# VHH binders against WD repeat-containing protein 54 (Wdr54), part 37

Target 1, 334 residues: WD repeat-containing protein 54 (Wdr54), of Mus musculus (Mouse) (q9r0d8)
Amino acid sequence: MFRRERSIPLRSSAAALSNNLSVLQLPARDLTHFGVVHGPSAQLLSAAPEGVPLAQRQLHVKEGAGVSPPLITQVHWCVLPFRVLLVLTSHRGIQMYESDGSVMVYWHALDSGDASSVQAMFARGIAASVHFICVGTCSGRVLVFDIPAKGPNIVLSEELAGHQTPITDIATERAQGQDGVADMVTADDSGVLCVWRSGPEFTLLTRIPGFGVPCPSVQLWQGIVAAGYGNGQVRLYDASTGALHVQISAHARTISALDLAPEVGKLLSAAEDTFVHIWKLNRNPESGSIEVEHCHGECISDTQVCGARFCDPLGSSFAVTGYDLAEILRFGTV
Short names: E, the ipSAE of ESMFold2; O, the ipSAE of OpenDDE; V2, 0.75 times the mean of E and O plus 0.25 times the DockQ between their complexes.

## First folded at step 23 (VHH; framework vhh_enristomig)

Design w4 (from v4 with S99T; at its last look DockQ between E and O 0.84; V2 from the best seeds 0.74)
Fold by ESMFold2, look of step 23:
Structure w4 (fold): chain B 334 residues (1-334), chain A 119 residues (1-119)
Amino acid sequence: as target 1 above (334 residues)
Amino acid sequence: EVQLLESGGGEVQPGGSLRLSCAASGFTFSSYEMSWYRQAPGKQREWVSHIRSGGHTNYAESVKGRFTISRDNAKNTLYLQMSSLRAEDTAVYYCARYTDYWALEMDVWGQGTLVTVKP
């Protein structure tokens, strides 16, 4: 199974936000980049299995004089066919940087115009599909940016409707998919899920109704939508039909993170109940039904988990952030 | 000017061994991550092996156990010791450098050295 490895120290503890750990896996170099948010700043770290971070950088959202810097909601590496961009969302909007965070190449401000909506304004949910970067907003709209192979000529090409409450998370298919039917899933605070096919015009394939609880974290893998809910349930849906196949009482509290190891079909779930669980996903070859097997449970004593991610495509290691925890915890197979 | 120059390629029989060298100049060699890549005729360039400044190594699955990457920081030289060579190892071999840990691509490439495995 998994054993605790050397932790990575943080300058500031992780903020109490769902999905508050982002990774960029660099398996050829045996290296992982990590991103963690605290208030108006994000810490970026590059670390190897032998321990101490090899590099680190702090990224701040810049604002004009007399205006408080906005709180960051998420930082995420968007891997596109021709480039990798580091994307940051906040209560002001969206900023896109070169992959090392050193140069801002684009920004988009969220502006409703009304003072009464200022505190409610934010972007949240970041994913890349082919050459598009998609970002959720507090209105339930999803902004689609068309990213050129080089240069700063990024264009807001589309706004997607399908949600009536704030977007919580967006995930895209990391593999080619079974038939390439579903490319992206979006989730919101009411628990509604929308499944999309990406392209010059995005197509809504399926809308999965909510059931009265938020869906903070979502993943898409080989036509399977994995959704983590505010009541601690994990649900697995068929992406093409929207049909619920599996419902798991996985956690006692809000699920704060889901992740997938795509080469082996393992799902990680993490929650405010201090637990991380790893599940194996499969399809029955006769029926096509989604099946799940519990592989591992890890109790991280006295830690409200904020984020959790696999550090390699085979699911041999994972990392965890927690509220008021000034380190990234790491776990690897024996 | 940053330069990388490979040498040591040649013809070898199956099961044989070769040692490739990559002479580095124009930078503080000991501070940089280095890799070997190869390109077979008519194919895309592929990663072979990687070594960090501190000496940690990694290998593509196809060469693991047969190839050894190493470095001599006093001589500013990167090595690839190849053993148990197979026909599919025939390629032009390149050494390359990463700018830093944040870089996602190599910034300097050598000109390459040809390795041919023939019966």
Scores: ipSAE 0.690, ipTM 0.872, lowest interface PAE 1.1, mean pLDDT 89
Fold by OpenDDE, look of step 23:
Structure w4 (fold): chain B 334 residues (1-334), chain A 119 residues (1-119)
Amino acid sequence: as target 1 above (334 residues)
Amino acid sequence: EVQLLESGGGEVQPGGSLRLSCAASGFTFSSYEMSWYRQAPGKQREWVSHIRSGGHTNYAESVKGRFTISRDNAKNTLYLQMSSLRAEDTAVYYCARYTDYWALEMDVWGQGTLVTVKP
């Protein structure tokens, strides 16, 4: 049973964006870092397990020559084997920082210089795979950046084409050393899912058709794609075949965030309907069938949940952000 | 110059106790988080224990209940009290400093002190 714990105060409220919460755990130090975006700023918080804030930092997107301040769409800590980077996406481009947000190490402008395109550009969907960082764009392209062990020598290595609508989310699974296994999934506003294999060249393995409903959040776990949709459904697909295994009417409104506790196979879902649910995913080793069990439901009263993340590897705690809420809510098992 | 210097290592029998010290100089010791790490022969360096400036402590599961990390800010010294030592505890022990709450890595390391647990 989960109970509400001490909240972490924010200087400003969370924006009404999907996946508007990043969590970085530092277990050795009993610290947790949180990232939340609002308008042109990203709030970074370091907190103790009890929810006591220890440090706070605010990042701003550098004002380019544009008339309007750029809006941040997402902040995320990308954990690579050799380094951690903080990545910010916005309507102007992609910024990569040292993990503490102190130094910007890389900037990628989305504007191809074609002054004529009146179309608002943006990036969203951030994930790390091996030594790559993948970022989604409004055009449906996924930008793949090659990340060095040290320094600012980051290079755009690939642009992945698999989507025709804006990318909404990207999820990766750490390669357990098995060659040839899918380790990345991308989602878009039309509900299309693409499953990829990372490498020197990313390879599209499977394309799962949409059904006319946006997929704001997606996760990948042991060959299972978990997708959250605008109609409140959670669908579980086979990553290799694209077959639908399970469909759940999980929420009454659009899902805003999915998160996974990979060690235990728990799925966290959050939506605008004020609910957060925890599900247990099981794959039958004999039949290969996928099963899902509801474990917990929490109602965040009068709050459109926009971000939700587990705060520990076992999925025994989670944090939530809500639209216009100036705090990070915390929940833990008793 | 910022420096950490470990001492107190040596040979001890299984079940024995040993106290390590780490002398800090060149910085305001009381303001920093400190940790102990160890590296056994042929193995990767592993985290052992951590202490915040405020005194909050944490331990690796392998040493929990046996080791105690502490600090004396007046002496600028970090300690690791080891008890019920096992052969598996044989390693070079390092003390390290964290710059701040945002730092993911330690910026200053000692040279290490060898602990050998053998009959």
Scores: ipSAE 0.731, ipTM 0.884, lowest interface PAE 0.7, mean pLDDT 94
ESMFold2 (binder alone), look of step 23: mean pLDDT 84; pTM 0.852

Design w5 (from v4 with D100N; at its last look DockQ between E and O 0.84; V2 from the best seeds 0.74)
Fold by OpenDDE, look of step 23:
Structure w5 (fold): chain B 334 residues (1-334), chain A 119 residues (1-119)
Amino acid sequence: as target 1 above (334 residues)
Amino acid sequence: EVQLLESGGGEVQPGGSLRLSCAASGFTFSSYEMSWYRQAPGKQREWVSHIRSGGHTNYAESVKGRFTISRDNAKNTLYLQMSSLRAEDTAVYYCARYSNYWALEMDVWGQGTLVTVKP
């Protein structure tokens, strides 16, 4: 049974964005880092396990020649085998920082400088795969950046074309050393899902059609694609075949966040309906069938949930952000 | 110059005890988080214990209940009290500093001190 724990205060409330919470655990130090977006700013918080804030930092998007400050769409710690980068996406571009947010190591502008394109550009969906960072764009393209072990020599290596509508989310699974396995999934506003294999060249393996409903959040786990939709449904697909295995009416409103505890196969879902659920995913080793079990439900009263993440590898704790909520809510098992 | 210097290593019998010291210089020791690491022959370096500036401590599961990390800020010294030592504890032990709460890696390391547990 989960109980509410001490919340972490924010200087400003969380924006009404999907996947508006990043969590980085530092178990050796008993610290957890949190990232939350609000307008032109990203709030970074370091907290002790009890929810005691230890440090806070604010990041701002680099002001270009534009009249209005750009809005941040997402903040996320990308954990690579050799380094960790903090990535910010906005209406202007993509910023990559050292893990502490102290130094910007890379900037990618979305605007080709042509003043004529009145169309608001933005990026969202951030994930790491091997030594790459993948970032989604409003055009449906996924930008693949090659990340060096050290230094600022980051390069755009590829642009993936698989979507025609804005990318909403990207999820990756750490390669367990199996060659040829899908390790990335991308989602868009039309509900289309693309499953990719990372490598020197990314390869599209499977395209799963949408059904006219946006997919704001997606996860990948052991060949299972978990997708959360605007109609409150959670769908589980086979990543290799694209076959729908399970459909759940999990929420009454749009899902805003999915997260996975990969070691135990638990799925966290959060939505605008004020509810957060934990599900257990199982794959039958004999039949290959996918099963899901409801484990826990939590109601966040009067709160449109916009972010939810597990705070430990076992899925025994999770954190939640909500629209207009100036705190990170925490829940843990007794 | 910022420096960490480990001492106290040596040979000890299984079940024995040993106290390691790490002398810090060149910085305000009391303001920093500190950790002990160890590297056994042929193995990767592993985390052993951590202590915050405020005194909060954490331990690897393998040493929990046997090792105690502490600090004397007046002496600028980090300690690792080891008890019930096992052969598996044989390693070079390193002390290290964290620059701040945001740092993911230690920015200063000592040279290490060898601990050998054998009959």
Scores: ipSAE 0.731, ipTM 0.883, lowest interface PAE 0.7, mean pLDDT 93
Fold by ESMFold2, look of step 23:
Structure w5 (fold): chain B 334 residues (1-334), chain A 119 residues (1-119)
Amino acid sequence: as target 1 above (334 residues)
Amino acid sequence: EVQLLESGGGEVQPGGSLRLSCAASGFTFSSYEMSWYRQAPGKQREWVSHIRSGGHTNYAESVKGRFTISRDNAKNTLYLQMSSLRAEDTAVYYCARYSNYWALEMDVWGQGTLVTVKP
């Protein structure tokens, strides 16, 4: 069972954004890096299980003289085979930093083509696949950046079409020791999911239609798409066919975060209903049927959850951020 | 100027013990996280053990219970006490440091010391 552990204080409360907690797990050092967005800034923390931050840093989106800084939508550590970049998205575009947030190595301004207010234009959804970083936009386009092994020579190599509403989230799966046909899933505000294969030219493999409810958070595990919806449902789809296998009434309100511990097949769901649930995923090897088992439920009193992530590869600990909550809450097994 | 110098390697029989030392100079040793890594012939370098500046330790599963990392900040020395040695522990052992908590890779490495476990 999970126990509440000492929380990590934040200088400012987390913004009310889905997926508003990013982690970089450093299990050999028994450390976790955390990223949390508040307005035009992101707070970065490095903390041990003792809960006291050992290091911290603020990131701000900078603009020219007299221009108000844009609101950040997400911060995320993108782990690539040969480097790690900290990626920040906002209402003006994308900024990419060295993993410690100290040096910006690349930026990309969004090109609307038509007149748009600054509040209507934004990037959202960040994931790494192979040597690519993929970022969603408010138009439903996904931008693909080709990342060199070192240095700042990052190139926008592709724009993916498949969505007609703003991207909410992107998830990828590393193809280690498995056949993996699909390695990326993208989601949008209408609940449409697109399943892709990464490569020099990304391939759309399947499109799963929406049903009028946003999909704020997705995950991809062993050919299973896990999708969390604005009505509190978790749905599990076969990534190759798009067939719905499992529908779970997991939460009473909008799911704001999904996370995986892929080595053990655990899925975390968190919602505005103040609950975090942990599920065990399995695929029957004989039939290929997707199975799910509920493992744990945690009520986080008086907290509208904004983000939740596992802090270790075995899914033995997780952390939670909440709207108007000036701390990161932590939970771990005995 | 910044240097890490390993010593204490050698040939031992299975089940034997060795203590590796890593003498540090040119920096404030007590302020830095330190690790041991090893590289067996034909294999990639792998993590063995880690110690934070405050003394918290962690170990790879393959060595847990057999190896102990420690530090003597007064002597600027990192240690690895190895017990119950097995043939699979044969490798060149390196000490290394992280420059700070944000760093994801080691910035300083020693030259290594060879440990050979023979029949």
Scores: ipSAE 0.687, ipTM 0.876, lowest interface PAE 1.2, mean pLDDT 89
ESMFold2 (binder alone), look of step 23: mean pLDDT 87; pTM 0.884

## First folded at step 24 (VHH; framework vhh_enristomig)

Design x1 (from v4 with E105H; at its last look DockQ between E and O 0.69; V2 from the best seeds 0.46)
Fold by ESMFold2, look of step 24:
Structure x1 (fold): chain B 334 residues (1-334), chain A 119 residues (1-119)
Amino acid sequence: as target 1 above (334 residues)
Amino acid sequence: EVQLLESGGGEVQPGGSLRLSCAASGFTFSSYEMSWYRQAPGKQREWVSHIRSGGHTNYAESVKGRFTISRDNAKNTLYLQMSSLRAEDTAVYYCARYSDYWALHMDVWGQGTLVTVKP
């Protein structure tokens, strides 16, 4: 059971974007950093479980003089083995910052190419894998940046092909010691999923076809791909084979966020239908079949959810952002 | 000069108790998050306990229920009360400070005090 806790005020409401809540969990300090996009800026907050913001900062997109500030599509803390970077994506590219957002370390502008349609150029989808940061683009290409242990010597090392429509989200997991397990999944606006293994050269392991709806949010946990779709379905696939194991009619409207509490295997799904649901994922040890159990449903009155994330690895609390909502809502176990 | 100085280490039998102190100087102690860490022979330094400026505490699972972190802001001193000590608690214990809430790493460390729990 979860109950509403004290909210964290925002200076401005969250933008109406899928996955518009990022967290950096600091469990030893019992503290969480939050990131929320508002137009060309991201609001960063550090808060305790009691809902008291202990620190706050606003990160503005940096651009040259005379250039209109681009809208941010996502902000995300990328945790690497030796370093943590705060990464933002926008309609002009990628900017990477020190973890507190105070100093920009790197910038990559997307090409100002010709468009074959009315689609806007943008980056979207951010994840870290080993010492790489991977970022999606509107063309369906995924940019792979090689991140040094320190300093600004970041290089674009690879571009991954596999998608024909804009990337929506990227998720990763640590695959150390798990032979044959994929460690990255990418999703796009057509609902296609690509499953990858990171390395000196990234390998496409399998491609899971779409079925006519976008996949705004994806998660990867212990060989399970959890995908949230524009029709309100959650689907669970085996990452190694791409086989669909579970299909859940979880929400009445577009799923805008998925998150995982990795220590307990709990999946959070959140949608424009004002609901957040918590699911328990398991894998049958004999058959390998993926199983799911519904644990909790929370109705967040009059709130079209934009982002939702667990605040700790055990899934004891989660936070929610919504369109026109000038606060981060929080929920914790009783 | 920002300085942290641990004391109170020594030898103790299994099941015994010790109280470690960490004297802070050169900064406004009451405004900072503080932690205890330890390093056993041949192992990497590991987190033990944390206390915020407002008094909220947290503990590693291995010490929860046995160790108590506290602070006396009037004396600029951090404490670690250790009870029910085990052989695995043998280590050099360090106190450390975070510079602010955004910092991900400790910026000031003490010199350490040795705790030995005899087998």
Scores: ipSAE 0.689, ipTM 0.875, lowest interface PAE 1.2, mean pLDDT 89
Fold by OpenDDE, look of step 24:
Structure x1 (fold): chain B 334 residues (1-334), chain A 119 residues (1-119)
Amino acid sequence: as target 1 above (334 residues)
Amino acid sequence: EVQLLESGGGEVQPGGSLRLSCAASGFTFSSYEMSWYRQAPGKQREWVSHIRSGGHTNYAESVKGRFTISRDNAKNTLYLQMSSLRAEDTAVYYCARYSDYWALHMDVWGQGTLVTVKP
């Protein structure tokens, strides 16, 4: 059973964005880092055990020639085997920082090739795979950046074309070194899902059609694609075949965040309906069928949940952000 | 020059105890979070324990209840008291400094001291 724990105060509230919470657990330091977006700024917080705030930093997008500061769409820590980077996406481009946000190591401007297109550009969907960072764009392109072990020599290595609508989210699974296994899934505003295999060249393995509803959040776990939709449904697909195995009416409103505890196969879902749920995923070894069990439900009163993440790999704790809420809510098992 | 120097390593029997020391120089020791790491032969370096400037401590599950990290700021020295030692504790032990509060990496390492647990 989960109980509410001490909240972490924010200097500013959380923006009404999907997946508006990033969590980085540092067991070696017994610290947890949180990232939350509010308009033109990203708030970075560090907390000690029991939710004691220790430090806070604010990041801003570099002011371009425009009169108004660009809005940030997402902040996320990308944990690579050799390096941790903080990535910010915005209406202007993509910024990569050292893990503490102290130094910008890379900038990518979103160029609308056609000078004439007054259309607002933005990026969102951030994930890491092996030594790559993948970032989604409003055009449906996924930008793949090759990340060196040290230094600022980051290179755009590839652009993936699998979507025709804006990318909403990207999820990756750490490849256990098995050749041919899907390790990345991308989602878009039309609900289309693409399953990829990372490598020197990314390969599209499976395309799952949408059904006219946006998919704001997606996860990948042991060949299972978990997708959260605008209609409150959670769907589980076989990543290899694209087959729908499970459909649940998990929420009454749009899902804003999914997260996975990979060691135990727990799925966290959060939505604008004020609810957060934890589900247990299982694949039947005999039939190969995917199964899901409801484990826990929490109501965040009067709060449109916009971010939710597990705070440990076992899924024994999780954190939540809400629209216009100036705190990070914490929950832990008793 | 910023330096860390480990000492106290040696051979000990299973169930025995050993105390490691790390002498710090060239920086304000009391202001930094410190850690112990170890590397066994053929294995990757692993975190063992850390202590914050304020004295808060944490341990890897494998050493919890057996090892104690402490510091003497007046002596600029970090300690690791090891008890109930096991064969699997055999490793080179390193002390390290975190660069700052936000840093996710250690910027200064000692040369290491070898601990061998043999019957």
Scores: ipSAE 0.088, ipTM 0.540, lowest interface PAE 1.7, mean pLDDT 91
ESMFold2 (binder alone), look of step 24: mean pLDDT 87; pTM 0.882

Design x2 (from v4 with G54H; at its last look DockQ between E and O 0.84; V2 from the best seeds 0.71)
Fold by ESMFold2, look of step 24:
Structure x2 (fold): chain B 334 residues (1-334), chain A 119 residues (1-119)
Amino acid sequence: as target 1 above (334 residues)
Amino acid sequence: EVQLLESGGGEVQPGGSLRLSCAASGFTFSSYEMSWYRQAPGKQREWVSHIRSHGHTNYAESVKGRFTISRDNAKNTLYLQMSSLRAEDTAVYYCARYSDYWALEMDVWGQGTLVTVKP
């Protein structure tokens, strides 16, 4: 069972964006880095279990004088084999920073020629696979950046086609994972999912058609695609075949976040219905069918949950952001 | 120059105890969080224990309950008290420093001290 722990204060409330909480887990140091978006700024905090920030920093996407600063859509720590980069996406494009947010090492501008085109353009969806960082766009294209082991020579190496509507989320499984041929899943506003194998040229392995409902959040774990939908369903698919194994009426409203604790196979779902649920995933050893068990439900009164993440790979703690909350809520087992 | 120097390694029988020390010089020791790591022959270096400047500690599961990390900020010294030693604890033990809370890697390492637990 989870219980409420001391919250971490934010300078500004969290924006009402799906997936609006990122973490970098540092379990040996008993430490977690958090990232939360509000408008044109991202708040970064480093905190211990007692909930007092040990360090904090604000990233601000400011253009020139007299122009409105662009809204950030996501912030994410991309863990690569030889480095970690902090990546921001916005309506202007993609910015990549050293892991502490102190130095920008790369940026990629989206096309901003026509005024109508500028208002329609944005990046959304960030994940790392092997030495690549993948970022979704409003067109449904996924940009693949080749990241060098050291130095600033980051290049756009590939653009992936497979989606016809804006990318909502991208998830990967850690590059050194033992199970699963697929290592990346992408989702869009129509509910289409694409499952990929990364490499010098990315390979589309499986395409899972939508059913008229957006898919704001996805996760990939040991050949299982977990997808959270705008109608409150969680669906579990076999990544290799695209077959639907489990459909859960998990929430009454749009799912705004999914997260995975990979060492224990726990899935977290969070929604605009004020609930966070934790599920245990497994496969039947005889049939290979995906199975699910409900483990925990948490209601956060009068709060539209917009972000939720586990704070350790064993799933012993998680954190939550909500629209109009000026704090990160934390929960732990004990 | 910033330096870390481990000492206290040696041979010990199974079930025995050792205390490792790490003498720090060239920096304000009390401002930095510190860790112990170890590397067994033919294996990768692994984390053992961590301590923050004001005393919060954490341990790898394999050593919890048997090892105790501590620090004496007045003497600029980090300690690892090892008890109930087993053959699998045989390794070179290193102390190391993080530059700040945002750092993801240790920026200063000691030369190491060998601990051998007789089979």
Scores: ipSAE 0.620, ipTM 0.850, lowest interface PAE 1.4, mean pLDDT 88
Fold by OpenDDE, look of step 24:
Structure x2 (fold): chain B 334 residues (1-334), chain A 119 residues (1-119)
Amino acid sequence: as target 1 above (334 residues)
Amino acid sequence: EVQLLESGGGEVQPGGSLRLSCAASGFTFSSYEMSWYRQAPGKQREWVSHIRSHGHTNYAESVKGRFTISRDNAKNTLYLQMSSLRAEDTAVYYCARYSDYWALEMDVWGQGTLVTVKP
């Protein structure tokens, strides 16, 4: 049974964005880092397990020639085998920082190629795979950046063209050394999912059609694609075939965040309907069918949940952000 | 000059006890989180324990209940009390400093002290 624990105070509230919470666990030090977006700023917090804040930082997108500061769309720690980078996406571009946010190591401006498109440019969807960082764009392109072990020599290596609508989220799974296995999934505003294999060249393996509903959040786990949709549905797909195995009316409103505890196969879902749920994913060894079990439900009163993440590898604790909420809520098992 | 110097290593029998010390100099010791690491022959360096400036401690599962990390800020010294020592505890033990709560890596390391657990 989960109980509410001590909340972490924020200097500012959380913006109404999907996936508006990043968590970096440092178990050896009993520290957890949190990232939350609010307008033109990203707030970073280092906290002890009890919810005691130890350090706080605020990052701002550098003011370009424009009159108004650009809005941040997402903040995320990208954990690579040899390096951790903090990545910020905004309406101006993509910024990569050292893990502590102290130094910007890379900047990518979003090219408004056609001056005619009145539509504001933005990036969102951030994930790491092997030595790459992938970032989604409003055009449906996924930018793949090659990350060196040290230094600022980051290069745009590829642009993936699997989507025609804005990218909403990107999820990756650490390849357990098996050659040929899908390790990345991308989602867009039309609900289309693309499953990729990372490598010197990224390869599209499977395209899953949408059904006219946005997919704000997606996860990948052991060949299972978990997708959260704007209509409150959670769908589980086979990543290899694209087949739908499970459909759940999990929420009454749009899902804003999905997260996985990969070691135990637990799925966290959060939505604007004020609810957070934990599900257990299983693959039937005999039939190969995907199964899901409901484990826990929590109602966060009067709160549109915009971010939710597990805070430990076993999925025994999780944190939540809400629109206009000036705190990170914490829950843990007794 | 910022420096960490480990001492107290040696040979001990299984089940025995040993106390390691790490003397810090060149910085305000009381303001920093400190850690112990160890590296066994042919193995990768592994985290053993850490202690925050205010005294909160954590331990690797392999040493939990057997090892105790502590600090004396007045003496600028970090300690590791080891009990119920096992052969697998044989390693070079290092003390290290974290620069701040944002740091993912330690910025200062000692030279290490060898602990050998042999029958």
Scores: ipSAE 0.704, ipTM 0.871, lowest interface PAE 0.7, mean pLDDT 93
ESMFold2 (binder alone), look of step 24: mean pLDDT 87; pTM 0.880

